# VHH binders against q9vxt7: the designs that were tried, part 14

Target 1, 187 residues: q9vxt7
Amino acid sequence: MPRPVLLIHGGAGDISDSRIAGKFAGIKQALRSAWGLLSPDNGSGGGSALDAVEAAVRSMELDENFNAGYGSCLNTSGQVELEASLMEGRDLRAGCITLLRDVMHPITVARRLMEKQRHTFLGGAAAQELALATGSERLQPGALVTEGARLTLKEFEDQVAQGKDPFFARTELTDDKPVPKTDPSGE
Below, E stands for the ipSAE of ESMFold2; O stands for the ipSAE of OpenDDE; V2 stands for 0.75 times the mean of E and O plus 0.25 times the DockQ between their complexes.

## First folded at step 6 (VHH)

Design R8 (framework vhh_7sr4_2)
Fold by ESMFold2-Fast, scan of step 6:
Structure R8 (fold): chain B 187 residues (1-187), chain A 122 residues (1-122)
Amino acid sequence: as target 1 above (187 residues)
Amino acid sequence: EVKLVESGGGLVQPGGSLRLSCAASGSYFSYNAMGWYRQTPGKQRDLVADITSGGSTKYGDSVKGRFTISRDNTKNTVYLQMNSLKPEDTAVYYCATAYVTTSEGKTVYDYWGQGTQVTVSS
C-alpha cells in the first residue's frame, strides 16, 4: 500500500557500530507497531495518524536503545526525568510534557494534554497529576533506570570530580582524533 | 528482537502440581502485561492467567483457586504454579505479552512463545 506515509527518528548524533543493530531493530519494531494500526489486513487497523504516532513512540519508550522512557539518561540524583511532545498536523494541536517521573509512556500523557486543550505544556507536579488522572500507572522509583544509564552518569560524575571535561570523555582514544602530518612550510 | 521461551511442562498425575517458567528477552517484557494461554488441538487459545507490570492478576474461570501467576522482573521471567491438576488441564501452554500500543487500548503486536506441553494422565 503506497499510503499512508510514516517517518520515525531514532535519535541524533554519533552512535557506535555496536549500538547500530539495536537501534535498527528498535526502529523496525516502532514502524511495525505504527503500521499495524494503519493496515486493515491484520484486524488491528482503523487507527488514526495520532494512534500511529503514539504507537511508534510508545514502542521506543520501552526500548533501552532510545533516550525516551526506559533507559533514559539520568539526572544528577540518579533519576529518570521524562519528556514528550505530540502535534496533530490537521489542526496543529499540541501537547508537551516535561519533568515527568515514574510513568512508562510520557507520549500518552502528552496526547491526553492535547485532547483536553486546557494547556499545551505541563511539567513537574501538574504533569504527574495529569498522568495519574488519565490512567497512567505509577511505577516503582528506579523502574526506568538501566545499568547503561547508571554507568553513563557515574562516568560523567567521575570526569567532573577529576577536573576533566565530560564532553570529551566520548573521544578518549587517540584513534578518535585524526592527526595530520605537518608539511614543510615556507612561502 | 523479543523472544519468549517456556519450560517446566511434562507429564503429571491428576491432583499433582507443575510450575511453568517463561524466560523473556528484550526490555519490553519487564513493563508489559504477561500472560499464560493454553491450546488444545483444533481449538482457539484460551486465557489461563495474566499479570500486569505492577502485579495485578486475572485468571480464567476454570483455573481460579488452583493456579497462581507471578513474575520476577529482575530475571525477566513469568511463572505459572499449577496445583490440583485435572485431565482437562492437558494442553500446550503458551507464554505471551499483551502489548497495548495506544491510549485507546488498541493491541497491535503480541509476542508468543513456542509452547510447552502439559499432560495430566488418567
Scores: ipSAE 0.042, ipTM 0.412, lowest interface PAE 5.4, mean pLDDT 72

Design R9 (framework vhh_7sr4_2)
Fold by ESMFold2-Fast, scan of step 6:
Structure R9 (fold): chain B 187 residues (1-187), chain A 122 residues (1-122)
Amino acid sequence: as target 1 above (187 residues)
Amino acid sequence: EVKLVESGGGLVQPGGSLRLSCAASGSLFSINAMGWYRQTPGKQRDLVADITRGGSTKYGDSVKGRFTISRDNTKNTVYLQMNSLKPEDTAVYYCATAYVTESEGKTVYDYWGQGTQVTVSS
């Protein structure tokens, strides 16, 4: 019997050995989250392909090793601005969200855009309003900012101040050790 | 706080029908799938039916063809239509939802409603 296929992407670019281990663990966790919705063998199956994709991306949004949700790179003002996109192939529907703040799961907002709105793309205030209207909770400002993200921004700023191109730097950045974003009993 | 409120239980004669409703409030993002479980005294809870956000369904073997699960995303409510009820369907019926926290590929349902009693008897 053909089984569902799930493809997730962990990103590419410069990465330290310590980041590699965390990213690998995060990819495994995302696959486990998604597979539970599709697998009949564990008693929790019955999810759609969209449910599986959403679950995988939500897992990555909670993982500080991915540039999605918690742990995202900061803008020049020290803020997290989020984006997510989702496409359904059967009916060629899409949902794209950009410039979203203080929401844990942009992928869920993108799915709500695809399902409840006739628009395929929203950003800024309109995206924020959709997120709140469709059940996302507004986080306190700064809740998505990690020490690792602050250190990455500082290193970028320091290299620019020294007249260096930060994209051609040889110096690796030091990340915070992984800390659970939420415990299993909390959220 | 996630809150699930069941309604629609009661006493019904064999062969009758009941429609259970479960209204969810609080954080909508905690809802990955909605399920109905039932429990009789002295036994573990067993799956009656579940439904994903997108509408895919799964049923327990004892209820296939008699029960139908559905959801209304505009009302954030899940329903269980129970037809051709039998005395063995007598149980407390629980609505469940959870944030998907994987452990070896298994979904954890940690938010449960208060339960609603269904009694099939004359």
Scores: ipSAE 0.000, ipTM 0.115, lowest interface PAE 17.6, mean pLDDT 67

Design S1 (framework vhh_5c3l_4; at its last look DockQ between E and O 0.01; V2 from the best seeds 0.00; counts 0 for: pae O 10.9 > 2, unsure alone 63.8 < 65, placed apart)
Fold by ESMFold2-Fast, scan of step 6:
Formats: sequence, structure tokens, C-alpha cells
Structure S1 (fold): chain B 187 residues (1-187), chain A 129 residues (1-129)
Amino acid sequence: as target 1 above (187 residues)
Amino acid sequence: QVQLQESGGGLVQPGGSLRLSCAASGFTFSDYAMSWVRQAPGKGLEVVSDISGSGGSTTYADSVKGRFTISRDNAKNTLYLQMNSLKPEDTAVYYCARDKIAYGTSGDMGAIAYDFDYRGPGTQVTVSS
């Protein structure tokens, strides 16, 4: 019996026990959003692979448990900067968006970019213009920032202040575990 | 070899109750999250409910919230689905499934892969007068 396989990028690494429940719930919601579009069983309607991938990623972009859209990790200035990419295997089309702000669904912007004739990669102001031109709502600044993301940034800053490697510290902070508020040294 | 075997399905009147069981063997049951998945005649698969390996965390599809309860007995390697207030719309083949979730990192980005690596042959639930 065939089964859908979803590979979702932009999540979190080294999932902690306290975050497992939220991750399972979010993955199941993303799977439910896409399952009907992919399932070949018992006469389920055929959807495009792009429709299924977009649906799953949009679900995760709404879910604060994933490093995508709402709840994304903050840059060192405390802002959410979004990226998304997708590729269609049949025609080898691709779309990549980076440095996008105040838009809920970067994956949809990436898909719109892919559907254009000339550009594969857009960032910054050009990406913002494409998002608005293709129907994305401009969110109020800070709408995508969560307390969890703020705590993750604080932990990153604390580790950098201790002289740790920036990439290693960032990898630890994408662990999707709660950031402790208690000083571990005690004294 | 991994085996999953459902039981407890049958014919029931609207408003009635059924309890499904899934006997698991061939793996350390408590190490895996488990799901109930259903398929109505002529329709696609729907994930109904899932439960963590310890049983401490559960989720439910909106269609069954408040009516269905998932549980497990790790000492008996058995998964359960208690179905109350059954509706004709609940008519489906119900499958026990073992969750497969893989996590990885590339730089500071995470990647999550999810599927069901095993499911049982299914048990038929028919809700009809």
C-alpha cells in the first residue's frame, strides 16, 4: 500500500523531549494538509506535487514549533528574515526567496517566482515587491516574532559572549528546546 | 519482522461505541509514536489520532476531537482507539500505523522527514442503522 513521504526543510534539529509533542502535532497537521493531495489510495483526487508541498509548508509556516514563517529564529537585530525555495522536477523549474520580511507564507512567494519566466532567485526589496504583487499581505512589523524566538536569540547572544563558535552556537539554538531562564552557575 | 494487527471493528448504530485494538510485535513498542489512520470507501487516507511512545502526548483530527480517545499499553504492546458517539461519516477501514520521524541539521537549518513505515491490514468500521 503506498504511503506519502514528506521531507520538510526549515524545521529544527535535535528535538528536545519537552518540544516533541508540539513537533508531532505540527507534523501531523502539515501531513493532513497535504495527504489528500498526494494519496493514491481509493480514488483520492490527483493533485500536483507542488500543491502538496506548498500546502505542507504553509501549514508549518503558521506553526510556531517550526523555524518557518511564524515563530522563525531572529537575526541579531531581533527581526524575522524569511527564506524559502522549491523545485519542480518535471520542468526543472525552481524558485528561491531570501531576506523576505513581514509575509506569512514565503513558500507561496517562492512558487510565484518559479512561475515567472526569468528569475530563479530574489531577495530583499525585489522579493518584497513580488510578494505584494502576487497577493501576499504585508504584516505589521513584529507580527512573526514569538517569545520563544526572542529567548532563542538571547541564548545565542549569551553563547557568543562566551566565545563559542557562531555556527556551532546557532546549531545548538535550532534544537527547538525551551531556553532556561535560570542562571546555571547559581552564584 | 514488524507486525501490526488491528481488531475490534464491526457494524454499529449511529451514536454507538467501538474500541479498536492493535497488537504490535517485532520491535520495541515504547520507542515509537503510533497513529490511527482511516480510509472511507472511495476516499483518501485521513490521520485520525497519534500518541507518543510514552503515551504522554496525544493529538486528534478535528473531525474526531471529543469523541475518540487514543491510548496505549506498553506492557502489552497494544494500541487502542476508543470511539464514542459514532457517526455514519466515521465509516472506514481503520489502520494502526507506526510513525517514522527523522530529524537532521545542515548548518543552522533543520530538516524533518515524516512517514508511516508500517501499517496493519486494517479493520472495517461501519456505522449504519
Scores: ipSAE 0.000, ipTM 0.171, lowest interface PAE 12.4, mean pLDDT 70
Fold by OpenDDE, look of step 10:
Structure S1 (fold): chain B 187 residues (1-187), chain A 129 residues (1-129)
Amino acid sequence: as target 1 above (187 residues)
Amino acid sequence: QVQLQESGGGLVQPGGSLRLSCAASGFTFSDYAMSWVRQAPGKGLEVVSDISGSGGSTTYADSVKGRFTISRDNAKNTLYLQMNSLKPEDTAVYYCARDKIAYGTSGDMGAIAYDFDYRGPGTQVTVSS
């Protein structure tokens, strides 16, 4: 059996020092979750690469330090629009989701698209339909919005009000939350 | 070539303390996050603690929080694990492991990877009365 390699990237950008600890913790948690599935030495029996990758991203989607799910950056209307993509190299398949709302794990929806659908990329209503039809729970509106995200949007609005370039906004949250949230959907 | 070598293990009574060290060579030590992992008899590998390349960030398994402290001396290419209030369930072979890619630089968290093939031969820690 070839030796598995697991890589996780926690994001790039204007990351303040105060945010580093949370991101570090979150990355390690994701890595541990994924590695437990991937490595037979951890006692989990050996999962697939896809299982491991999905587990890692699901962990990160629960952690606002990565703003990939819970705690995502908001659009100008104060709403979370989720994205996720998955690709596997064996058969060169991919699934991409955009403009998904009120779903805890967009990566799982992306996987479902990749494995069960004809399309590679779905967005908006179509993505939402796929998510719900395939078992994702619809969260309460605003469930993925954090105070940090609201504050970030407010800062952006203030910048715009000051006449600054509206195309450059912070993508990192101001508050450091080192502990990932539990999945309210139970997935 | 990457080399890691643990030391400091031994037999200790419950409630006792040990300090593990790991000597690293063959790579730029400060560019890599490092981990302590352990394997108890009949159990799988468990990540005990992690530390960023710069040493500014650390994580711990819940089972060791408040008792263990990970640290590093980048000038000496050495990783440490201070283990206090040891328990019988801490009995295991402890390994030093390298994580992949730099951590601790502002603006880019980089990629972190586990590859347990990049670990030392291990040091035995036995906690017993």
Scores: ipSAE 0.024, ipTM 0.428, lowest interface PAE 4.3, mean pLDDT 85
Fold by ESMFold2, look of step 10:
Structure S1 (fold): chain B 187 residues (1-187), chain A 129 residues (1-129)
Amino acid sequence: as target 1 above (187 residues)
Amino acid sequence: QVQLQESGGGLVQPGGSLRLSCAASGFTFSDYAMSWVRQAPGKGLEVVSDISGSGGSTTYADSVKGRFTISRDNAKNTLYLQMNSLKPEDTAVYYCARDKIAYGTSGDMGAIAYDFDYRGPGTQVTVSS
């Protein structure tokens, strides 16, 4: 009898002690939102592994505790650039999206690419057009930017100005003032 | 042999309370995170709450937060779910499940899984007038 398993890795890199509780809660939320989609038991419509993976990642993209979607790292222009990819094991289909902007759920766009398009990898204007043409809402400029991400960019810029190697700098600052989550989309 | 046995279900009116228990045997109970998982009629399984092996960390589904309380007594090898302010949508079979992860992580955010290797036969909770 198949036993469903869902595992979430919360990302590599340094995590400050002040952020551990938030990341743990976010991973558990993603697990709870997705695990039941794997259950094909009696009396219920089970979901696919793709459905569960998409749901888990969508939960993390909405969660400012992760470097995905809302609250993710900023580029040098102070903007969020979005990437996502997924692959299914049966036929090894994949969808990869990069340089997407102002869309809450890049993982869903990656799935749309995998399922409905001839390309495996799409970026920039083409990815943007796919997202909007297939139902993603264009968010207001800056909707995915958080104060925590701005402070992290400032610290990164300060470390570079001091001649330090940014690959070993902290990727997050201690969070003394949590920023409320803002969801500007209704996806 | 790992054994899990739920009890405490029954018929209750909306707004009422029930306390579920799960007796555990055949393993070192305090080494394992535990979960309550429910299945409403015609629906899939939902993890409603989980608790670390020590009892120090708990989480809840949004649908039950503030109404349900998970706890454990490691001296008695027993898991509990206190269910208050019950609603008709809480009608389900409730299962006690052991997560294969033997210890919760207190400082490691690398990877977390739901991998329930044992569960009990379940106890029916019915919320109806």
Scores: ipSAE 0.332, ipTM 0.701, lowest interface PAE 2.6, mean pLDDT 81
ESMFold2 (binder alone), look of step 10: mean pLDDT 79; pTM 0.788
ESMFold2, look of step 11: ipSAE 0.194; ipTM 0.586
ESMFold2 (binder alone), look of step 11: mean pLDDT 79; pTM 0.790
OpenDDE, look of step 11: ipSAE 0.007; ipTM 0.250

Design S10 (framework vhh_8k46_1)
Fold by ESMFold2-Fast, scan of step 6:
Structure S10 (fold): chain B 187 residues (1-187), chain A 129 residues (1-129)
Amino acid sequence: as target 1 above (187 residues)
Amino acid sequence: AVQLQASGGGFVQPGGSLRLSCAASGFTFSDYAMGWFRQAPGKEREFVSAISGSGDSTYYADSVKGRFTISRDNSKNTVYLQMNSLRAEDTATYYCATEKLEFRITPSGVTAYITTEYWGQGTQVTVSS
């Protein structure tokens, strides 16, 4: 079971110029997709704000430069676990999906969840069932994994093995110093 | 098959001591961090203490710091929890579990969390006069 999380990152300083360029291009594409649904000048009629958000996120889920679907980073077991959430302000509706695997567009699953209930959170097997029930295709295991993601995981595992304490992820904990005078009486 | 066998629970008066043991089999023990958790009647399961695979790092919940000591013997595939100065509020079923650092690596950062992979059966500790 997951415990309190620490986000450890190098920010923009650890991202090469080529990766930054790819992210910028992906953001532009996502914005163009969203804008097309909101703008009346596209000639096809308008879309809702929710349609625009879904379109933008779906675009990013197809782009390996974003941790949102294809090319997402791997857990320690070498698998892609997907998360998505969305909310609309009018009715304060929300949909949250976690621990979803082998589905291209988690954001669409989150939207279907929100539309079914005022606000709901689903993960794991329940999220998988909802995805399939609402029209998502189950991908072949590994279809969302890129070679870049596999290499990044291996490099990170090597760095962690070089000395970072595995408990750096816990915020409520502190190291206890050795105490030689601990009472040895017990069982 | 992975097995975790917790033992050492029982009845003790306030201020007393108990040592819990968790015997592990079916996996490479030294590759896993080990944790102790407890669940009191009507409450959620809570973290008590953890020890790294090597035994070099230990962590404690604020409620037990200075009173409990976690240790392990990798040659015996066993983790221990020495509980001193026991209080009525320590009454709970105590569970041992394997722990693993899990993480997601993204271009903007790393999300890290501790995952509990295997749970042992519990051992009951009751602190009462």
Scores: ipSAE 0.000, ipTM 0.145, lowest interface PAE 10.5, mean pLDDT 67

Design S2 (framework vhh_5c3l_4)
Fold by ESMFold2-Fast, scan of step 6:
Structure S2 (fold): chain B 187 residues (1-187), chain A 129 residues (1-129)
Amino acid sequence: as target 1 above (187 residues)
Amino acid sequence: QVQLQESGGGLVQPGGSLRLSCAASGFTFSDYAMSWVRQAPGKGLEVVSDISGSGGSTTYADSVKGRFTISRDNAKNTLYLQMNSLKPEDTAVYYCARDKIAYGTSGDIGAITYDFDYRGPGTQVTVSS
């Protein structure tokens, strides 16, 4: 038999030297959370593929080093709005949620949608109601916000106020950059 | 109890054809994607083809595209592999396998699993003149 394949991605973008160790540790923890459910030699090998994926994603949602769940980037109102999707098989048995707030694990809400209801997509108030009805705790406003996320929003706002494109903040144009970055003039 | 049992293997000359069957029992067959996996002597396992639970989606390894066709009969709990234009390099034990696949995303993170949780005992296919 082939061994289980588990692939994890933790987003793209700027990874500073100080953040690299944290992201590696987070990925390793997510792998540990999921691998035991798939691998027979870890004792829990009878777990479903859904259990493994949910465990990996939940682990990363708890980790402030990833742009998901706790530590997510803020909207312009200083709030975290969450999206998650879960699918099983190739026929797209799926649950998708969007515009969810004050819930630690949006991936679990997506799973409950897939398993409990015939809807494949919920957002806003309906997603909030599903989360609460299926056992998610409503967190206090701001519980998912980290200082890092607040600083990122502040930097974004400051750049907008200065007439800069905030999406180029982390790419900084200098004459010494090996790869030129073009002005996002909208062409 | 999940059971998968292959049949239809045998000796065939190059350019010939064989149809493999896999009888499945112990689970709701239509809820699972299924695969054909092969192992040539002294080699690792190769996924040959897979098919979604509904039969609406199929994939094939580059080595067999255009020659092999996977199909299923959910009313009979049976998976098939039609093998045409067989080559000596197709010689292998062919296994029927039940897929275990899930994908999840949250924000800009995600995880995917791909595995086989059950496999049949296999059927030998030998292609030689």
Scores: ipSAE 0.434, ipTM 0.702, lowest interface PAE 1.2, mean pLDDT 80

Design S3 (framework vhh_5c3l_4)
Fold by ESMFold2-Fast, scan of step 6:
Structure S3 (fold): chain B 187 residues (1-187), chain A 129 residues (1-129)
Amino acid sequence: as target 1 above (187 residues)
Amino acid sequence: QVQLQESGGGLVQPGGSLRLSCAASGFTFSDYAMSWVRQAPGKGLEVVSDISGSGGSTTYADSVKGRFTISRDNAKNTLYLQMNSLKPEDTAVYYCARDKIAYGTSGDVGRIVYDFDYRGPGTQVTVSS
């Protein structure tokens, strides 16, 4: 207190050994991007905590080893639909973006929503409009789709075709743990 | 074709209750997870609650936990939302939606992206004194 603290989540998760090196390199790059901004080595005018978080997430959005932008999972129509959210400390300011397409950095759009708009949650056409109005360029359709993402969708579709409902499949495949029954009890 | 039709909205005082219904047709209802999604004036979409095809699993937004209850009757192809202890901030158009999801493994943990391939026309809920 008060010293820069950077927390990056890369997890061990469901990745194979063949992807570990790439994911580790991605985490290191994100940390370097954020730490350089917070470090006194950058001279006078180091960045804010929000600047550091945005820089780290933007780095991960360019890295196919992370489900954040390039390489994101596909919807059932084979398209990338992007999500991003962030919050500002104790004053509970937030920006949440969903159903955003063909934009490289959803985290930047979420930050612009938090800073420039009264809304905290935006999706679909409104999110697309905000992204373009705040300087994001529209990518060519399919630019964010990878072969890995296509294979993951195919595997998920095969599971659903075997009679599993989508919510049950999500519970097993994402966390390998049951979803807590919070509400309603026994309904 | 796939059709979703909400009913049960209206004007209610703070602390009151409403029960929303959604009649589904044109698909095998029990094969799909369903959601209630709302949009308050001047705001984006918020997923309020989700229920699995079997009805065995449910989720709720933090803003409605303990007050709202999602349920379904697969024999009647109907989705319900019981809304208790309503607040002015619950004022919104409420949509019944059929879940369309995808799964990815390139993140920290497995990830699900939520989307809806069909949504009803919505029913207005207004909470005011």
Scores: ipSAE 0.000, ipTM 0.102, lowest interface PAE 17.5, mean pLDDT 65

Design S4 (framework vhh_5c3l_4)
Fold by ESMFold2-Fast, scan of step 6:
Structure S4 (fold): chain B 187 residues (1-187), chain A 129 residues (1-129)
Amino acid sequence: as target 1 above (187 residues)
Amino acid sequence: QVQLQESGGGLVQPGGSLRLSCAASGFTFSDYAMSWVRQAPGKGLEVVSDISGSGGSTTYADSVKGRFTISRDNAKNTLYLQMNSLKPEDTAVYYCARDKIAYGTSGDVGWIAYDFDYRGPGTQVTVSS
């Protein structure tokens, strides 16, 4: 059987032990979602690997433990802005979506772009229109925002207002031990 | 158009050997990883071996490791599977397959999967006394 491989980049910063358990559980669920769809297929269009990638990414977009879809980090306006890309095969048939809002599964919008549109890259209003035109439901504003994401933004804003380094606020919010800077004086 | 055609199957006694071949056409053979997959009676498909486009990397299912050898001749657009020490449980239709990879990202997460976009019609291997 073909097998999926996980690749994560960017990252959520330092992770507490409690957060690690949630991420591993989410990865296992994404794997189950992907492998349930994989079968050797002799069709000229392939598509099984594409379906597996979409299923795995959709699973992670639903999981608040990942910075994708539901539970994504907020911009300074308290909004979730989404991006996703999908590509298939050596020929790099591709779809890329950016600045998308109030849609649960940006990866599916990227797939619709790849399959139905001449353009391989869309953002903002054009991406919103594609999502709605191709069957995505418009979520109520704020539906993708979690309490954890709101608390992270609030703490960031509070640190900035107090003239503190926002990096310290971010590190403390993960409940992980701060990395001390080493210097010859030990201070 | 892409075409894959297997040959070399047949009836063989337990402990015997067979060599399968797959003739590929319609694409740049050396650009694609290739696999041998099989389907035993009443069972699902099993990937038994794969090989990179250059032939520099190979993998095998645990069920065939040490007994089967995959190889390719890119000058002849041909994939091979040397099957030694055959067992009754190796009885299956064997398919040559071309690998296809998909990549996807959303936010800070990404996923890679591979599958087969083309498969040959298959060749029957029967191992019986």
Scores: ipSAE 0.375, ipTM 0.656, lowest interface PAE 1.4, mean pLDDT 78

